# VHH binders against Profilin-1 (pfn-1): the designs that were tried, part 143

Target 1, 132 residues: Profilin-1 (pfn-1), of Caenorhabditis elegans (q9xw16)
Amino acid sequence: MSGWNAYIDTMTAAAPSIKRCAIVGAADGSVWARTEADNVFKASEEELKTFVALFNDVTQVPAKGADIEGVHYVVPRTEESLIFGKKENTGFFAVKTKSAVLIAVYEGPNEVAAQVRKAVESMQTYLNNAGY
Short names: E, the ipSAE of ESMFold2; O, the ipSAE of OpenDDE; V2, 0.75 times the mean of E and O plus 0.25 times the DockQ between their complexes.

## First folded at step 20 (VHH)

Design uj15 (from ui16 with K107E E109S; framework vhh_7pa5_2; at its last look DockQ between E and O 0.85; V2 from the best seeds 0.75)
Fold by OpenDDE, look of step 20:
Structure uj15 (fold): chain B 132 residues (1-132), chain A 123 residues (1-123)
Amino acid sequence: as target 1 above (132 residues)
Amino acid sequence: QVQLVESGGGMVQPGGSLRLSCAASGFTFSSYAMSWVRRAPGKGPEWVSYISGSGKSTHYADSVKGRFTISRDNAKNTLYLQMNSLKPEDTALYYCAVGGPQPPPLEGSMQHWGQGTQVTVSS
């Protein structure tokens, strides 16, 4: 639908364990692009607004966890521009750029997490270098 | 399937006003933020403004802040841009697009913009 969809496609291609993916505005959680069809990313704008606000103080996130698509995830730790969570055989990685937050929800054993993280962080680096 | 059709452009004098419209189809309109972008002669595309899916959040480029107002009617699948206090430097072809500020292109990617609507500000 837009240039942002190409970035969704790139991340999902780089990590097959990603089930749903979205690119949202860092300021307001508005949806810019998302996976569709059989793998629709279903978080509401209100939920995403709350989620992206977590990046205002990532140090507090492990204590309370994070919610995406109505699912509560345990957040073991955070980094300056990275929030990741786990729930059973699922999890998510969320990275913040200058203007956006990239969110990838994955399914699989812990071993697949590294590939998902690499995919979203690579995109984060690319977008930051491009000024986004 | 995605289709965007811009309208409302024209020629006005400095200080004048125009209201642009963008008719959207082929996707769930209210689920996505929408942007206005413009291309002036001899220049690259410039992001102008975007609005969240619900319409509750709006953002503007510094060059148009205080003069332009973005809005949407989700029942009509239509995006709007009210342009007041127009300046010659606002002269450009105006496009609507899905999402926030448009990213740099990736190989094989396509921009899903309409034909655009011409805005000319001249005395």
Scores: ipSAE 0.654, ipTM 0.848, lowest interface PAE 0.7, mean pLDDT 93
Fold by ESMFold2, look of step 20:
Structure uj15 (fold): chain B 132 residues (1-132), chain A 123 residues (1-123)
Amino acid sequence: as target 1 above (132 residues)
Amino acid sequence: QVQLVESGGGMVQPGGSLRLSCAASGFTFSSYAMSWVRRAPGKGPEWVSYISGSGKSTHYADSVKGRFTISRDNAKNTLYLQMNSLKPEDTALYYCAVGGPQPPPLEGSMQHWGQGTQVTVSS
């Protein structure tokens, strides 16, 4: 496939609680890579365009929440380049780089969230250091 | 397996035009952004353009903006690059790829490039 698939594989291997994952263009939400087959990441381009625009002002996101794959998440916390969403026994972490947004949707109790965050932030750091 | 087959290259004089095609199979073409990438003699890959899965969003490198037009036909699983006002510096082997601008490689991973299609612009 694309060289972005290796990033998907690295994140899902590092945090097995990740069920679905995508890398999308920061400018337009276009899908560069995603999990496929039995665990397809099912978000429309229009939904992803709306989602990546949340990073334009992360301070407003906790009041609104966020939608991914048609699922509404409460957003208890954001940082300038990170959004954490939660719904029941599931959640997501999304991080922004210069050109992309990395999204990981996980299942499990709060104890696994740190592992998912670390997996996504590791790829964010690698891309940032390379100017992406 | 994913297959991408480029065609439509050739020899043209400066100022000429060519239209490249990329036939895609083995994945849900309409769900993914697609890129054109080129490799000039003795140089590494240079990203040229990408288009979103729906075709609604297009992006170009500064060196080709205004001269090249990326498009796609999702019913035919085909990506296109219309190249106008060609210059000698556009001479390269052109490839299509899945996704936006290609990332730095991760250690231990492999990136597979097809044969590409040669574009030669010479007086």
Scores: ipSAE 0.765, ipTM 0.884, lowest interface PAE 0.9, mean pLDDT 90
ESMFold2 (binder alone), look of step 20: mean pLDDT 81; pTM 0.821

Design uj16 (from ui16 with K107E E109T; framework vhh_7pa5_2; at its last look DockQ between E and O 0.80; V2 from the best seeds 0.81)
Fold by ESMFold2, look of step 20:
Structure uj16 (fold): chain B 132 residues (1-132), chain A 123 residues (1-123)
Amino acid sequence: as target 1 above (132 residues)
Amino acid sequence: QVQLVESGGGMVQPGGSLRLSCAASGFTFSSYAMSWVRRAPGKGPEWVSYISGSGKSTHYADSVKGRFTISRDNAKNTLYLQMNSLKPEDTALYYCAVGGPQPPPLEGTMQHWGQGTQVTVSS
């Protein structure tokens, strides 16, 4: 068993509006863990490689938007280690640590978006404190 | 359920070679990165290498670069580690794991390792 699955489970439990979630390598977008079964996180390695590279210069992302699972999102603004996107009643939050990017895709209104952000940032903080 | 079975360890002299295998089942092997991790006597786990799901991207710890080669055969659900120019410091129990470098355990969770495969390098 991957120890990264516990991180997936913790995020989805903390924010039930998360519909799909993944943890990928920051260097190459390779999948380390993801939601499976009827809610499979369905991004190709090539798409994820492009996605994680957005963190190389987050200031350029709002002009381009971002693609995850073949869906194009508007990115209103970014922070140094956080990218979030919106499309209709769905969105995503992605946070970067030293070695990984944590991605959560959700549905719902602004109140659930705040819970999703808190869930991914909590895991980001835990990993940062451990040097990951 | 996910099952990972390591094999191919043994005793070799310094400078020798070994090829480790990891047989995987219970998940879509080709969709996930895979790692090798080792634990030397009395020490905690040390990440050695990982390979992406497709096999196109590989990564190594500095201590093994140029000596070890990670590979995978997605048709056989098998992960490999070719270990060349072995040194006494490579002596350890070797495990495979799903994903990249394993994270710190979350509070209230237990990280479990299989039996692994022993590599012993000595004169």
Scores: ipSAE 0.797, ipTM 0.894, lowest interface PAE 0.8, mean pLDDT 91
Fold by OpenDDE, look of step 20:
Structure uj16 (fold): chain B 132 residues (1-132), chain A 123 residues (1-123)
Amino acid sequence: as target 1 above (132 residues)
Amino acid sequence: QVQLVESGGGMVQPGGSLRLSCAASGFTFSSYAMSWVRRAPGKGPEWVSYISGSGKSTHYADSVKGRFTISRDNAKNTLYLQMNSLKPEDTALYYCAVGGPQPPPLEGTMQHWGQGTQVTVSS
């Protein structure tokens, strides 16, 4: 649908456990690209606005958790430009670039998390190097 | 399936105004941010402005800030760009695109822009 969709496709191909994925504006949470069809990423603009604002102070996020698509996730810890959460056999990884936030929601045992993280962080590095 | 059709371009003198439109179809328009980008002769594409899906948030390149206004009508699946105080350096082919500032291309992918609408600012 757009140039940003290519990056969605790349991340989902790299980590099959990703069920839904989105690229949103870091400044406002606006949706730039997302998975569609049977795996539509369904977070509202208001939710995403609140979510991307978490990156303003990631140190506070573990205390309160994070919400995506109406689901509340426990956030064990954060890193610079990285927020990840867990809920039962699901979780998410969110990384911030210069202009965007990449969000991947996954399903599976804890062992699949490493592959999901690698996929989004690889994309983060690529986009940062490209100035995005 | 996705289709973007730009219109409203033309030739104006410096200081003049134009209003561009982009008719979108083939996707849930209101669910996505939309951008305007432009390509001047001999130059690469330049991001101009983008607006969130709801229209509540707008962003502009420094080169057009204060002169251009982006807006949208989600009921009509249409994106707009009001261009005031036009300058010769605004001369370009203008495209609309889905999402924010457009990313670098990946191998095997296409840029999903319309045919563009020509804007020429000249005395």
Scores: ipSAE 0.841, ipTM 0.913, lowest interface PAE 0.5, mean pLDDT 93
ESMFold2 (binder alone), look of step 20: mean pLDDT 81; pTM 0.818

Design uj17 (from ui16 with K107E Q111K; framework vhh_7pa5_2; at its last look DockQ between E and O 0.83; V2 from the best seeds 0.80)
Fold by ESMFold2, look of step 20:
Structure uj17 (fold): chain B 132 residues (1-132), chain A 123 residues (1-123)
Amino acid sequence: as target 1 above (132 residues)
Amino acid sequence: QVQLVESGGGMVQPGGSLRLSCAASGFTFSSYAMSWVRRAPGKGPEWVSYISGSGKSTHYADSVKGRFTISRDNAKNTLYLQMNSLKPEDTALYYCAVGGPQPPPLEGEMKHWGQGTQVTVSS
């Protein structure tokens, strides 16, 4: 659907435990691409605006957690351009580039989290190297 | 099947105005940000503007800020670009696209543009 869809497809192929995925504008949380059909990424524009604003000061996030798709996640720690959250047997990784935030929601034991992180950080690195 | 059809282009003198339309079908239009992109003669694509799915947030390239206004009508699945104070430098084929500013292509990826709508600003 969009030139960002190739990034969605690459991340989901690299980490099969990703169940839903989106790329949103860093300034406003607007949806540029997302998984659709049987695994649609369901978050409102208002929720995503609040979510991407967390990157304005990631040090504040562990104290309050984060919400995606109406689900509240515990955020154990953050990095300047990475937020991840956990809830039971699910979690998410989100990375920020200059223009966008890449969000992947996964299911599975903690062992699969490394695959998900690697998938989103690979795309983050590619975009950073291109100035995006 | 996603379809985007641009219209409303034409010839206009410097300082004039023009309004472009983009009719969208085949996807949930209101769920996605939409962009206008232009391609001047002999140049690659230049991102012009984008608007969020709800229409509440808009963004513009510096070269058009204050002169162009992006808008959308989600009931009609239509994206608009109001262009005022047109300059010869605005002459280009204009396209709409899904999402914000287009990313660098991944290996083997091809970006296929439709016909677009031509805007010509000349004396």
Scores: ipSAE 0.744, ipTM 0.873, lowest interface PAE 0.9, mean pLDDT 90
Fold by OpenDDE, look of step 20:
Structure uj17 (fold): chain B 132 residues (1-132), chain A 123 residues (1-123)
Amino acid sequence: as target 1 above (132 residues)
Amino acid sequence: QVQLVESGGGMVQPGGSLRLSCAASGFTFSSYAMSWVRRAPGKGPEWVSYISGSGKSTHYADSVKGRFTISRDNAKNTLYLQMNSLKPEDTALYYCAVGGPQPPPLEGEMKHWGQGTQVTVSS
């Protein structure tokens, strides 16, 4: 475990519907921390590099969607530092901080999405306030 | 299970060079970015540099940019820091850590750094 893993644990504890989670570098998509064991976050560095680049212009993302772990998600809408996607009974929330992107992949009905969003946005706020 | 062991520190004169190493075990080394951080006497930890899992991307603090070079050998599970043009203000205990710039600690959470390796730059 690393210092960043503590934040992974905090997010997954706050939203049980999160199946996989990762913290990556906003500049390059490098993996800083991720869920392991039975729920390994499996996105490659190259894929994540492409993903974090979506935050350079979030307005274009709904038109093309987003890919995570080889899965294509429909992106209904975006916010300045938030990208979220859906596919059947799964989805993801990704938020950008000063230096990182937090990604949470969840499984469940639409009702669980609110809790997942709250978990990642809470962490986003905490890290931003800390200068990260 | 995660273990990080730093080495290569020493005492050098200003303008000198050192090469630090970090031996990693207990996790899939190539899957994670790695950082160097340092702690000078009486100061808090300072992030120095980090490198992506593949080694294709590197980043440096402004204080060391142009003087330090971070690299890694994933086959050997080893992280390196080449330090050139050393200055007295580079004097610190140097640690390697998993991930990018190290986050603030959470309550009760220990930082998973090694014992560190001492670098002293002095005339």
Scores: ipSAE 0.836, ipTM 0.912, lowest interface PAE 0.5, mean pLDDT 94
ESMFold2 (binder alone), look of step 20: mean pLDDT 82; pTM 0.827

Design uj18 (from ui11 with S54T; framework vhh_7pa5_2; at its last look DockQ between E and O 0.87; V2 from the best seeds 0.00; counts 0 for: unsure alone 64.998 < 65)
Fold by ESMFold2, look of step 20:
Structure uj18 (fold): chain B 132 residues (1-132), chain A 123 residues (1-123)
Amino acid sequence: as target 1 above (132 residues)
Amino acid sequence: QVQLVESGGGMVQPGGSLRLSCAASGFTFSSYAMSWVRRAPGKGPEWVSYISGTGKSTHYADSVKGRFTISRDNAKNTLYLQMNSLKPEDTALYYCAVGGPQPPPLKGETQHWGQGTQVTVSS
């Protein structure tokens, strides 16, 4: 589909607990790649535009929470380029690069959350080193 | 299978205009951002422009800003690039691609491009 699909595939292979994943433009939330078929990442461009704007001031996000795919998550912690959201036995990690935001939605206990974070941060680091 | 077919290239004089088209099939076109990318002789790919899935957001490389306009018709699964005020340095093969600026390839990955459409700007 797109050269970004290889990044989707790498993250989902590295962390099998990822159920849905997307790569979107940091400026506008436009979808560059996503999981498809039975596990389609279903967020509107408008919702994604609001979501990526959270990175403009991550310190405000824990008080508000975050919405993705029409699901509201509590945000226990953020870092300058990372947002972690949690709802029941599911959660997400989102990381920002210069040009993109990588989003992975997962299911499972704390053990799998660390694996998901490592998968998205690995791709974030690769992209940052390449100027993306 | 995803198919992207570029057309509309040709030879024009400096200052001229061309409109490129990209016919898309095999995927949900309106769900994805689309890009134009070009490859000049002896150069690697250069991202030119992208447009969001809805068409509401557009982005341009500095080298073409103000001269090129990207657009899409989601009912026809077609991406467009209107190129005005063409310069000799715009001479390249032009390709469309799914997504924003294409990332660096990962290990073992080969990126496949269609035939593209040649734009030649010469007196």
Scores: ipSAE 0.820, ipTM 0.903, lowest interface PAE 0.7, mean pLDDT 91
Fold by OpenDDE, look of step 20:
Structure uj18 (fold): chain B 132 residues (1-132), chain A 123 residues (1-123)
Amino acid sequence: as target 1 above (132 residues)
Amino acid sequence: QVQLVESGGGMVQPGGSLRLSCAASGFTFSSYAMSWVRRAPGKGPEWVSYISGTGKSTHYADSVKGRFTISRDNAKNTLYLQMNSLKPEDTALYYCAVGGPQPPPLKGETQHWGQGTQVTVSS
């Protein structure tokens, strides 16, 4: 386990509907930590490089959607440091900090989305306050 | 399960060079970015450099940019740090770590670094 794995564990514990989770570099999409074992986060570095670049102009993302782990998600709307997507009974939340992007992929009805968002945004706030 | 073993440190004069190595095991090495961090006497940890899993992207702290080069051999599960033009202020215990710049430890968590390798730059 790495130091960043503790942050993965914290987010997944806070929102049980999270199936896979990753912390990646905001600059290059490199994987710093991810869920493993039965719930391995499988996005490639190249895919993640493209994904984190979406934060350069979030206003364009709803028009084209977002891809994670080879899955295309509809993006209803975005915020300055938040991208979220939906596909059937699945979705994702991605938040950007100073140096990282936190990505949580979840499964369940729409009602579980609020808890997932809270988990990643709480971590976002914590990391931002710490200068990360 | 994760194990990191640093080596290659030593004592050199200002302007000298060293090459550090980090042997990694217990995880899929090529799937993760790797970092070098250092701890100087009486100071907290300082992030030095990190490299992406594929090695295509590298990043450096301003204090070492232009002097240090990070690289990796995924076939050997090994991380490297070439240190040139060393300065006295580079004196520190050097660690390798999984991921990018290392975050603050959370409650009850320990740093998952190796034993470190000592680098001393002195006239």
Scores: ipSAE 0.915, ipTM 0.950, lowest interface PAE 0.4, mean pLDDT 95
ESMFold2 (binder alone), look of step 20: mean pLDDT 78; pTM 0.791

Design uj2 (from ui16 with Q111D; framework vhh_7pa5_2; at its last look DockQ between E and O 0.81; V2 from the best seeds 0.77)
Fold by OpenDDE, look of step 20:
Structure uj2 (fold): chain B 132 residues (1-132), chain A 123 residues (1-123)
Amino acid sequence: as target 1 above (132 residues)
Amino acid sequence: QVQLVESGGGMVQPGGSLRLSCAASGFTFSSYAMSWVRRAPGKGPEWVSYISGSGKSTHYADSVKGRFTISRDNAKNTLYLQMNSLKPEDTALYYCAVGGPQPPPLKGEMDHWGQGTQVTVSS
């Protein structure tokens, strides 16, 4: 649908355990691209608006957790531009760029998390270097 | 299957106004933010404005802020750009695109823009 979909495809190809993925506006949570077909990313605009606002103060996020697609995740810790959560055999990684937030929801044992993080952070670096 | 068709361009004098439209099909229009981008002769593409899926949030490039207004009608699958106080430097081919500011292209990827609509501002 747009150039942003190519980045979705790149992340999902790099980490097969990613089930759903989205690129949203950092300022408002608007959806720019998302996985479709059998793995539609289903978070609402209102939910995403709340989610991206978490990056305004990441230090508070572990105390309250984070919600994505109506699912509540425990957030063990955060970094300056990184929020990740866990729930049973699922989790998410979210990274913030200059203009966007990249969100990847994954399913699998803890061992797959490293690959998901790498995929999302690689894209983060690429987009930051490009000014996005 | 995704299709974007821009219209409403034309030639106007400085200080004039135009209203662009973009008819979208082939995807769930209301689920995505939409952008306007433009390409002036001899220059690279410039992001102009985008609006969230619900229409509740809008953003503008500094070069058009206060003069341009982006809006959408989700029932009609249509994106709009009201352009007031037009300047010669606004002369460009205008495209609509899915999402916010458009990312740099990846190798082998095609731009998912329409044919564009020409806007010419000249005295």
Scores: ipSAE 0.737, ipTM 0.879, lowest interface PAE 0.6, mean pLDDT 93
Fold by ESMFold2, look of step 20:
Structure uj2 (fold): chain B 132 residues (1-132), chain A 123 residues (1-123)
Amino acid sequence: as target 1 above (132 residues)
Amino acid sequence: QVQLVESGGGMVQPGGSLRLSCAASGFTFSSYAMSWVRRAPGKGPEWVSYISGSGKSTHYADSVKGRFTISRDNAKNTLYLQMNSLKPEDTALYYCAVGGPQPPPLKGEMDHWGQGTQVTVSS
């Protein structure tokens, strides 16, 4: 498939600690692709709309945290186009491209967090360079 | 297996209207945004419109805004495009796709598009 599903597969292959991920529209949080079956990414459209809006001013996010899949994360770090959330032995990285937000939810120690971030940022760069 | 089947194309005069349909199967249709994409003769694919899974959010290319309306019926797993005030430059093969504006193919992927539905606008 030439659609967004191949992008999901590429990220999960690059960082096996990713348990669930999604690609959503930056304007509205609509789901373009996600992990399915036993690892379904279960965020509502309403929650994702709120989540992608955090990128409108990432400097406000550490004070509030972020919610994905009904789970509240502490956000120790943001950058202009990146939000990192933590909860116990799990976390997420989300990056914004021109048209989309890529979200990867992972489990494991801090060593795997760097791997997850690299996988997501590599795809962010690829999409941005292609105008997406 | 994901299947998308387009229909409703035809030949109309400038200023006319057509309604395209896309029958979807093989996935949870209501969970995903859906797009219309068109390919005019001698041109690459052009994203036309997308609609969120719930149908509450719609987006249009500038070239069709105000003339085209995307909609969906999640009970029937069907996506629609109402095309009004058609112009000769709207002549193209129209396809539906899962998600928002379709990304470039990853290396090693085939460009898999269905048959589409032809829209021809001429006098």
Scores: ipSAE 0.780, ipTM 0.889, lowest interface PAE 0.8, mean pLDDT 90
ESMFold2 (binder alone), look of step 20: mean pLDDT 80; pTM 0.806

Design uj21 (from ui11 with Q102R K107E; framework vhh_7pa5_2; at its last look DockQ between E and O 0.74; V2 from the best seeds 0.82)
Fold by OpenDDE, look of step 20:
Structure uj21 (fold): chain B 132 residues (1-132), chain A 123 residues (1-123)
Amino acid sequence: as target 1 above (132 residues)
Amino acid sequence: QVQLVESGGGMVQPGGSLRLSCAASGFTFSSYAMSWVRRAPGKGPEWVSYISGSGKSTHYADSVKGRFTISRDNAKNTLYLQMNSLKPEDTALYYCAVGGPRPPPLEGETQHWGQGTQVTVSS
């Protein structure tokens, strides 16, 4: 779809438990790339605009939770550029770079979460080093 | 499957105007942000502007801010770039691309740019 699709493919290849993935603009939540076909990332632009705004003050997010694709997730804790949530056997990791937010929604037991986090944080590091 | 076809380029004098168009197909156009990118002779690609899927949010490089306006018609699957107050340094081949400002390409990445449309600003 775009040059950003290569990054989607890289993250999903690194963590098979990722069911849906997206790269969105940090400023406006616009979709730059996303998983398609059988695993379409379905969050709307309005929803994503609200989501990326959570990074303006991550300390408040655990009290409120976070919504992605119409699903409400409990957010146990946050870091400066990391928001993650859980719901039953699903969850998400979202990391922020200078220009983008990477979002990965996963399904599986808690044990798979570490691999998903590693995948998105690895990409975060790569993009940060590239100035993005 | 993704196809992008740029048009509207030409030769103009400094201070002139052009309006570029990009016809998109092969994907759900309104679901993605779209960008304009340009490549000047002897230089690497430079991001120019991008617009969100809905068109509600626009962003510009400092070099074109105040002179260029990006817009889109989702019913026509078309992206536009209105270029006013053109300068010689705007001379470049202009491409449209899916997404926002793009980082360096990864190995095996497919470039989803069209043939581009040439813009030449010269007195």
Scores: ipSAE 0.900, ipTM 0.940, lowest interface PAE 0.4, mean pLDDT 94
Fold by ESMFold2, look of step 20:
Structure uj21 (fold): chain B 132 residues (1-132), chain A 123 residues (1-123)
Amino acid sequence: as target 1 above (132 residues)
Amino acid sequence: QVQLVESGGGMVQPGGSLRLSCAASGFTFSSYAMSWVRRAPGKGPEWVSYISGSGKSTHYADSVKGRFTISRDNAKNTLYLQMNSLKPEDTALYYCAVGGPRPPPLEGETQHWGQGTQVTVSS
């Protein structure tokens, strides 16, 4: 009965520049929750399986970039559990927890990136503390 | 609105089998991972199993591995749990849920569970 939608709502409320958002299984890229309706997060399970596998060695990601929703992003930086991608006036932050990967796609100038990062990292911390 | 309706519970002897169903509506069923969760008398929710949207990936709690099989029919918007070699400890209300294993509710969130389907394993 209960799903992960409250987690999506919390992140999008904390960072209004987030346009689309998803929570996916870290092991298989399966979609646990996503933005819907006019802001559908449009990534296939196959694409998401490839995406979450990037966290197996984040040091190789800047050379390759990353694909989300059929869009190729340049990845200027990574951390052990975080990938930041950019393309024109859009970008994403993705963070990994024990069980999940949280993905937020934002639009706007680079000045809003800190708000988006804070929103996803706050949820990452919550899930890590709960063992998820 | 999302609706999930569980069925297929009943009373069986230890070692018996049951097949649970979950009829889903109000969302694009095939796009989402689905879980089975159970609540034994006097206990909180325990995650049992989840299956990816496509059905290609399945996951199980250690306590049910090898005995339970999760599956789905995306054409019928239906989730299943085949339960074999049932034990008295499997006695619980069984619920389906959207997504993988979920932690306790966020601050201020009220979680809502339906009636579920009762599984009772006794001699």
Scores: ipSAE 0.796, ipTM 0.892, lowest interface PAE 0.8, mean pLDDT 91
ESMFold2 (binder alone), look of step 20: mean pLDDT 79; pTM 0.792

